# VH-VL binders against 2-C-methyl-D-erythritol 4-phosphate cytidylyltransferase (ispD), part 35

Target 1, 229 residues: 2-C-methyl-D-erythritol 4-phosphate cytidylyltransferase (ispD), of Wigglesworthia glossinidia brevipalpis (q8d223)
Amino acid sequence: MINHPEIIVIFPAAGIGKRMGYKYPKQYIKIKNKTILEHSISLFIDKIYVKKILIAINKKDYWFNKLSILKNKKINIVIGGKSRTESVISALKFVSKVDWVLVHDAVRPCLHKNDLNKLLKVINISPFGAILAAPIYDTVKKSYGNFISHTIKRNKLWRALTPQLFNLKILINCLKIITSKGEIITDESSALEKCGYKLNLVHGRSDNIKITYPEDLNFANFFINNIKE
Key: E = the ipSAE of ESMFold2; O = the ipSAE of OpenDDE; V2 = 0.75 times the mean of E and O plus 0.25 times the DockQ between their complexes.

## First folded at step 14 (VH-VL; framework fv_daclizumab)

Design a3 (from z3 with heavy chain Q99R; at its last look DockQ between E and O 0.66; V2 from the best seeds 0.00; counts 0 for: pae E 3.9 > 2)
Fold by OpenDDE, look of step 14:
Structure a3 (fold): chain C 229 residues (1-229), chain A 121 residues (1-121), chain B 106 residues (1-106)
Amino acid sequence: as target 1 above (229 residues)
Amino acid sequence: QVQLVQSGAEVKKPGSSVKVSCKASGGTFSDYAMHWVRQAPGQGLEWIGYIIPLFGIAEYNQKFKDKATITADESTNTAYMELSSLRSEDTAVYYCARRGYTGSEYLFDYWGQGTLVTVSS
Amino acid sequence: DIQMTQSPSTLSASVGDRVTITCSASSSISDMHWYQQKPGKAPKLLIYAASSLESGVPARFSGSGSGTEFTLTISSLQPDDFATYYCQQHNSYPYTFGQGTKVEVK
């Protein structure tokens, strides 16, 4: 008697975050008393439409087991792969009986609920999915080596964010195809693009940052403490 | 801190319709499902149906599929239940109840105060 | 549909008494909850997940059971406990309640 969408959330979290310079993966850096990963998970864990959360971790991840959030029955751990894509694929093997999947960066804890809601509403208008994206405000330069090659027209350019919403079957199929071709993608939406699917673009807030560098922690801290609801 | 406040008591004639509201405060309206339960005088509790406001999708107890229409307005954090073709048997207190999650189970964690709907000639 | 049957329908007891209410499900369920309802008031959650005490509920309330048989126990009945109690399953739609057990003064 379930007529509403059920969604699985996948967190590729098998990266070690070398750019942060920490001795442990960046997703385990704490903001307040919670790890970044926990903050990210918390964005979804209580949502009625979230059936399961799959976190793809590194096989050598010895930090995850210490998280209290593991007590939540929605959370499942899977072993990720050598790449983001592999991790997502690994997680997808454990997904069943749902039509939709969200893929979200483990280190993107500043997602605003309104953005998530906007994204999810695409379910009503698209059978394929959508991504959150933010417009580019800075002038975009194409480089060659350490030099500027040319300026790219900024009009209609967007930065892809997460979460990204996909029809489960389509995502699985596209990833299989793309992987078989040996193509490398930076996000899952790229797979669907390559497969010829038209994804919706949903405007997202710019403070939905991905923690990549140490300076991002300052922003994340600020957003979580002062802006994030 | 979450509160559900329902509209006031209604007295209706047979054949008419009534729309009861349930306004949520102190929580995230769109993150949860809102359920409706009725209780006839001196009787037990009957589950009517629910809605997920985010998607605007409602499901119903088969018994009430032709009786109740559940809707929601996210902008006002308000769920609605409309009862049509009212009969004396529809006289009851109607409750809205939020379905929450404990980390392991779903349950009705918050209830409205109830709305008495009286159907009489 | 899962039918929930409570026993007894009415229970007369005195303050200080141990009170036991049973709820039988027509099928095995994993999500059983107990609610307390007083006249003119909405049901109040007492026990969730068969045996977990809701925050703010006195420790004299307890729940047990699994599968198809569940029990609500009040170790020592207090004046505030005279009410109607309902079991409810969240296992599957349609959600269903027991018919209720009225605990009244002996």
Scores: ipSAE 0.730, ipTM 0.891, lowest interface PAE 0.8, mean pLDDT 94
Fold by ESMFold2, look of step 14:
Structure a3 (fold): chain C 229 residues (1-229), chain A 121 residues (1-121), chain B 106 residues (1-106)
Amino acid sequence: as target 1 above (229 residues)
Amino acid sequence: QVQLVQSGAEVKKPGSSVKVSCKASGGTFSDYAMHWVRQAPGQGLEWIGYIIPLFGIAEYNQKFKDKATITADESTNTAYMELSSLRSEDTAVYYCARRGYTGSEYLFDYWGQGTLVTVSS
Amino acid sequence: DIQMTQSPSTLSASVGDRVTITCSASSSISDMHWYQQKPGKAPKLLIYAASSLESGVPARFSGSGSGTEFTLTISSLQPDDFATYYCQQHNSYPYTFGQGTKVEVK
C-alpha cells in the first residue's frame, strides 16, 4: 500500500512582540477580522497531508481561547519556552508517526499556496529538508559601529523565510546538539547546517513577510488581499 | 466553486482497458485527494482509491489494486483512472470525487458527473 | 474492513411523512456521513460527522447516533426527497458505504 507523506506543522508563537508597541502579542492583531496567527495557520488547515498543527504559546497567553480556529481538531496548543528554540523543542515532544515537520512563523500571514507546494515537493528528492528563501535585491552593507565597513556581494545571498521543512529525527537531534553547546540560533535550518546537513534552498516570493514592525501591518494587509485573488 | 468534469461514456470489450479522466476547475487540484468510486447498475457505491497530485502517490482499495491505476497531471488539473483486463462485472458508473475540507472534517464534497463504462461484446 | 449496513433497503412514503433510515457499523466509528443520490446523478453530501448539516441542506434533514448505530431523519418528506440515501464511514481505509436506502413514493 503506498501512503502519501503526513506532516506536522509547528508554530512557535510564545513571543510578546515588543517591537510592535501593542499591549498584546502581535500574532493576535487582526487584519480583515482574522488574527495574524489565524492567517498564518489558515493555509495549512485544509491540507489532507497535514496531520496535526502544534502552536507553542506563552504560558500567560490570555487570547488563544477566543480563536474559533482552536475548535479545529488539527489544532493542538503546547506551552512554549523562553526562546524560539525552546518553543519548537516543546512542540516536538508531541510529534510522532511522521517523518517530516514544517516550522512556520506565527507572524507570516502572506504565504502563497504555490510556495508551500514547491517546498513540499522536496520530500521526493531530499532526505534532510529545505527552506523557502528569497533573493536579496538591495545592496548589503557590513557595518562597524555606525559606519559602513564595505559592501557585501549579494549574489548567492538569500533571505531565509518560513515554512522550513525538516526530517523529524534529524531536526530533533540537531536541536539537542545545539542547545547542549549553548549556541543561539535564529531559525531551525541553522541547527541542521551546524550539524553538517545539506538543506535545499527553495525560491519563494518576497512578499512572504514576517510582521516585525508596525509598518509591516500595512504591507501584510495589502499582500493578504493579493493572495485572495 | 470546484467543478469536476469527467470523460464520456465508454463501451468496451472484455479483456480491453479504459482510461477515465476527471478534470478539476475552480479551485485547488494539487494538494487535495482525488478519489474514485464506482457504482454497478442497481447497486451501491464502492471506493476504489485516491491520489494526491502534489506527491504523485496513489493508494488503492485492495480489491482494485490489480484492476485500477490512478494517476494525475498537474499541468492540466486532470486525474485519470485506468481499468485493465475488463470483465462484464466491471460495468459501472465511475465517479471522481474530491476529498475536501468542510468545517473540521474531510469528506467527499465535490463529485464528477460519472462515466458509464459498459463491458460487453 | 468496516461494513456499513442500512435499514431498510427500500422505503415507501408519502409527502409529509417522517422518514427514518438507520445505519449500523461493524465496529465502533467516531464519524460517519450521509449522502443523497437521485437517478442518473452523483451523490450529494447531506450530513457530515453524524449530525452536522452541510451548507444548503434543508433543516428537515437531521442525523444522530454514535458508536455503531446512526440514523438519518427527514421530518416532513418533500417531493425533492425521493432518492436513495447512503451512509459512509471515513475512519479507516478502505472507505465503505452502506448498501443504500431507496425512498420511493407510496
Scores: ipSAE 0.374, ipTM 0.748, lowest interface PAE 3.9, mean pLDDT 88
ESMFold2 (binder alone), look of step 14: mean pLDDT 89; pTM 0.916

Design a4 (from z3 with heavy chain T28P; at its last look DockQ between E and O 0.70; V2 from the best seeds 0.00; counts 0 for: pae E 2.4 > 2)
Fold by ESMFold2, look of step 14:
Structure a4 (fold): chain C 229 residues (1-229), chain A 121 residues (1-121), chain B 106 residues (1-106)
Amino acid sequence: as target 1 above (229 residues)
Amino acid sequence: QVQLVQSGAEVKKPGSSVKVSCKASGGPFSDYAMHWVRQAPGQGLEWIGYIIPLFGIAEYNQKFKDKATITADESTNTAYMELSSLRSEDTAVYYCARQGYTGSEYLFDYWGQGTLVTVSS
Amino acid sequence: DIQMTQSPSTLSASVGDRVTITCSASSSISDMHWYQQKPGKAPKLLIYAASSLESGVPARFSGSGSGTEFTLTISSLQPDDFATYYCQQHNSYPYTFGQGTKVEVK
């Protein structure tokens, strides 16, 4: 029996990425001859504590088969669902014999190794899990239609990032509860919050961006060039 | 470019202990396993165990679990192996080796220069 | 424990000879590697995954085999190749090495 943590990493990647205006899903756009998806996976491939990497793809995905990363023995595909939550649940069906899972966005190619390591150290202090997060620096406004309702005090507000680290059994149970209630969530940590679990907040770098809009490509290109291991 | 530099040779009396160090530079430390392997004079190689410095948790070959204690210090990128209750059969060169990953296979891609531990009355 | 058995234990050869070393595993393995060790030096990775050459390893070295039987071949022995060679399984704990094959000057 191995005593150190063993982890399975899940990438929900079934989205179509319409905001980018490309003819193919944004995770397959290349930066420095590697797809955004490949950049997002790269830190996890050679880690001995990562047993398996599960990538949930769209049932009509015609691009993944062309990636050389598919040849890596740690990489497994699953068919995702119509939502991020369904894609993660689909991947979780193939997870066993580990206590911990990471969920990471397929379009966050700028993750630094030190942030990942800080997140993983939460295993030593929490039975539940943690997320990477960065402080909010911009003034936050609540809207009322097309008008400003008011300014929200940004003290103690954070942008949620990924990876997110979860106890496997807790994540599975919380996602089952949330889906049985028909609730919509935007990240997996909110499922644990709604079930009453206390998650750690791990201060991550602001340059761990999610590629959402066309202008993010230039930022990602810059940040990838400056990643330090 | 990865380099592993070990502490110098030791001469020890039976029943004492020794702590061998392995300092890593030029590559990642915390998230890679650091292994220890020994070679008695004129003998082959024998795997002792490893540590993942990130978690501070070591794994051992059953043969060595009561003999060796493997630790790591992330602030200095240094792994340690302490050998306790030394006996003459513990005389060997002790190597650290980094676990690499190439072609979907784990392997020992970088080795320290070795530390001779001599146990003599 | 997976036992790794090398043959021969010692091999006397001359420069230019074709050298063949075998390694047998007690059960089927997929993570098998070859290391070269010169006197007074640490082992050096030579071949990984049974047949893939490590960067900087001369083309005269080759590996083959699968399952339980593996072979290291030096097509034309050079003076730099007199050393001890170890096979190693990384398939399951404890990781184990073959007993070594010493390639000596005839």
Scores: ipSAE 0.579, ipTM 0.836, lowest interface PAE 2.4, mean pLDDT 90
Fold by OpenDDE, look of step 14:
Structure a4 (fold): chain C 229 residues (1-229), chain A 121 residues (1-121), chain B 106 residues (1-106)
Amino acid sequence: as target 1 above (229 residues)
Amino acid sequence: QVQLVQSGAEVKKPGSSVKVSCKASGGPFSDYAMHWVRQAPGQGLEWIGYIIPLFGIAEYNQKFKDKATITADESTNTAYMELSSLRSEDTAVYYCARQGYTGSEYLFDYWGQGTLVTVSS
Amino acid sequence: DIQMTQSPSTLSASVGDRVTITCSASSSISDMHWYQQKPGKAPKLLIYAASSLESGVPARFSGSGSGTEFTLTISSLQPDDFATYYCQQHNSYPYTFGQGTKVEVK
């Protein structure tokens, strides 16, 4: 009798975050007494249309099992791979029979609900999916070594964000094809792109930052405390 | 502190239609499903259907598929239920109820105050 | 459809009495809730997931059961407890309620 979209959310979280300089993965850094990962999960966990959340963690991750959020029945842990893509693929093996999947960075806790809603509404107009993206405001330079090669016109350029929304079957198929070719992708949308699918771009807020460097924590703290609802 | 406030009582003639509203406040609207339940005078509770406002998709109890139309307006955080071809048997108190998730199961965590719809000639 | 049958339909009791209401499901369910309803008011959640007490509900209320048989118990009936109680399955669509149990003054 279920006629509404059901969505599975996948968090590739098997990275160790070496760029942060911490002794533990950056997704376990706390902001307001919750780990970044928990903040990210909380963006989705209470949504009526989210059926399951799959978190792909490193096999040597000894921090996740300590999180209270594990008590939530929607949360499922899977062992990720050596890359983000492998982790997503690993998670996809455990998906239920749903039509749609969201892939979201574990360290992107500042997603605004309106952006998520806009993204999800693409379900009504696209059979393939969409990604949140932000325009590029800075001048874009192409480099060689430590030197500027040339300036890239930023018109029509977007920064890919997460979450990214995909038809489940298409995502699985595309990832299989792309990986079999030995191609490396930075996000799952690239797989669909390479497979010839047209994904929608949904304008996302710039404060949907991915925590990558230590200075990003300052922004995340600010956004979570003052902007995020 | 989520609250659901429904529109006022209605008195309708047979054959007419009525549209009841349920406005949510104090929490997100699009994150949840809004359900409708009716209760005839002196009778029990009967589930009518629900809508997920985000997608605008409604599902119905088979019994009410030709009777009720459930819609939602996200801009006003309001769910609606329209009853068509009203008959005396449609006289009831109609409730909206939000479906929430506790971490383990779904349930109706908030209810409107109810709207009495009286159908009489 | 899952049919929910409550027993009894009416229960006369006195303040201080132990009251037990049963709800039987036509098939096994995992999500069953209990509601209290007073005249002119919306149902109020008492117990969710068969045995979890809703916040703010007095401890004299308890729920138990699994599968197809569930029970709501009021350990010591209070004046405020005279009402109609409903079980409801949240297991599958269409959601269904028991026919209700009216707890009235003896």
Scores: ipSAE 0.862, ipTM 0.927, lowest interface PAE 0.6, mean pLDDT 94
ESMFold2 (binder alone), look of step 14: mean pLDDT 91; pTM 0.923

Design a5 (from z3 with heavy chain S104T; at its last look DockQ between E and O 0.67; V2 from the best seeds 0.00; counts 0 for: pae E 2.5 > 2)
Fold by ESMFold2, look of step 14:
Structure a5 (fold): chain C 229 residues (1-229), chain A 121 residues (1-121), chain B 106 residues (1-106)
Amino acid sequence: as target 1 above (229 residues)
Amino acid sequence: QVQLVQSGAEVKKPGSSVKVSCKASGGTFSDYAMHWVRQAPGQGLEWIGYIIPLFGIAEYNQKFKDKATITADESTNTAYMELSSLRSEDTAVYYCARQGYTGTEYLFDYWGQGTLVTVSS
Amino acid sequence: DIQMTQSPSTLSASVGDRVTITCSASSSISDMHWYQQKPGKAPKLLIYAASSLESGVPARFSGSGSGTEFTLTISSLQPDDFATYYCQQHNSYPYTFGQGTKVEVK
């Protein structure tokens, strides 16, 4: 019997990333001879407390099976759904024998080990979970059409990042409730919020970017060099 | 390159305790398991247990559960093993070893130089 | 607990000899490694995953086997190879080592 936490990591990776203009989903674009997906997974693979890594891929994904990472015993694939929420739910069907789950974006290749470690320490202080987040430094404006409505007070606003850490049973129950109501969410922490759970906010680095636009590739290439430090 | 440097040899009386240290450098400490292994004179290797410094939680071989206490200090990158109620049978070289990963298998990739603990009246 | 039994316990050999050491597990294992230990030194990893050679280990070392039976072979013994060799399982806790095989000068 293991007394330390054991964790399963879920990567929703069923998106096709058409904004990048490639024939392949953006998670398969290579930076420094590794796909963005492989970079996003890399911090988790050699951790003894990571029991499994579940990757939810598109039904039409013909690229994953070509990756050498598939040979790793921790890597398991599942078929995701049409939404991020459906993909996470599909992966959760294969999670057992752990109390904690991490959900991490397939296109955040710049995660630092210290941020992951800070997030995981929340297991000692919270029965519910936490997310990585970064402060907003730019002035934030609410719009109406093409006009400024007003400035939103930013001093308590944060950009939500991943990984996000959740109690397994609570995450499953909250996602069931949210889907039964037909509600739309953009991250898994929203499901717990709507169910009344108070999640910890863990200060993460601003360079933990989500690759969304072509220019993000150059930022990611630069930032990946810094995670060696 | 990871290096593990252990504290020096100790001579102890039966019934006393000893605390062996293992300082890591040249790599990450908090998120890798640090193991302890002993070797009695002329004998083979015995696994004692490990700690993941990040969680501060140790796991033990049942044989050593009442003998050894494994701890870690992240601020100094140092793992410790305390042996209590020492007997002459506890005379051994005690090694720390870091658990590594090859992409498929766990192993001990870096070892400390060993600390001789001698229990004699 | 999974017991690891090595044979022989001691082996006398000359430079140039082919040396074979066996390791038997009390139950089937998938994670098995070989270590070399010289007097006064910490063990050194030679073979991981039964057959994969660790970086910097000479090609004269090889490993084979699966399930419960494993072998370490030195194809042509060199002076640097006189040492004690241990097998180890990482299949389940507690991790266990074989009792060792000492390879001595004839």
Scores: ipSAE 0.559, ipTM 0.820, lowest interface PAE 2.5, mean pLDDT 89
Fold by OpenDDE, look of step 14:
Structure a5 (fold): chain C 229 residues (1-229), chain A 121 residues (1-121), chain B 106 residues (1-106)
Amino acid sequence: as target 1 above (229 residues)
Amino acid sequence: QVQLVQSGAEVKKPGSSVKVSCKASGGTFSDYAMHWVRQAPGQGLEWIGYIIPLFGIAEYNQKFKDKATITADESTNTAYMELSSLRSEDTAVYYCARQGYTGTEYLFDYWGQGTLVTVSS
Amino acid sequence: DIQMTQSPSTLSASVGDRVTITCSASSSISDMHWYQQKPGKAPKLLIYAASSLESGVPARFSGSGSGTEFTLTISSLQPDDFATYYCQQHNSYPYTFGQGTKVEVK
């Protein structure tokens, strides 16, 4: 008898991170003695409501199998696809009977627990899900080539973060539909949006950064060592 | 470093109710489930139910579904168990226990010191 | 519900003795733990996952078993070991305990 929500966490981690300039994927860069991926996984792995963690890795990923975190029974490895979306879809094939799924970037290790908690509480008020998002503080410019086209009003604009919380069945269905149409999405919330589902937006901290460029490592190191609990 | 501290002993009359508290410190309260277990004098241990504070959802042993109400306050890292319509048979030491994960299985990794509830006329 | 049955209910032993306590589950379980309880104290975890020794627990304690039959062994009973021991299944709700085994001085 399980009455509480059970959640599966999916990490699309099949990217090679070409922008970092490393010989190995950026998720395997170490901060302290743990890889970025391990830091990210650690955000979820001990949570009582997390039933399973699915990590979609590249078929040519020869680094993951060296991680000690693999010993954790919640950790499951799947082969990802050529895109983030494909990787998520691949992972979804291995989901258990749960109602909810979190999709989190493998290289977003600075998630604050309070943000996660706020996000998860949406389960009580929404049958569809929610995303963490941060407001945009900088002036937003639309470009044409290397030139400014115009300024976009910043009001009501948010940066989508992860994790993102979804009803499992809805996510599966939406991704199927979107994929069949040949549409490309940048995150899973976009799929639900396109399917007409109304997702909640939960305010997240700006230090929940996605490590994309080398300079982000400095921030990540700082946050993990000094801010992140 | 995690500690569970329960409220003090209670003496109650039959028909009354009692609310026992369990305050957690040194850990992440919302990450875990808090369980309640009772032990009647000279008897074994009985699982009552649990709550996941993050969601505020509690589940119960069928035996205690009409007896116990488990709640939690995340702001104070405190779990509560209220026992209603107290009878002499409800006299017991009540424990809160945190359910943790070892990497392979769940278990009660931390226990409160127990709260004696005595029901007597 | 999974019923846990311990044997014996009471065990008289002397310091230095090898003590064995058994726990039988009414159905096959994967998560079984052993607790030690002293009077006036909360149960203390000794063995988890049938055979894993909890941190800080003396090596004289060991656990074995699988399926429906489990055993707690104290290789050489010490004065501090006189207590009541409980097996507990964490396999499925409702969680259940054995009735306990009291280890007392012979």
Scores: ipSAE 0.864, ipTM 0.928, lowest interface PAE 0.6, mean pLDDT 94
ESMFold2 (binder alone), look of step 14: mean pLDDT 91; pTM 0.920

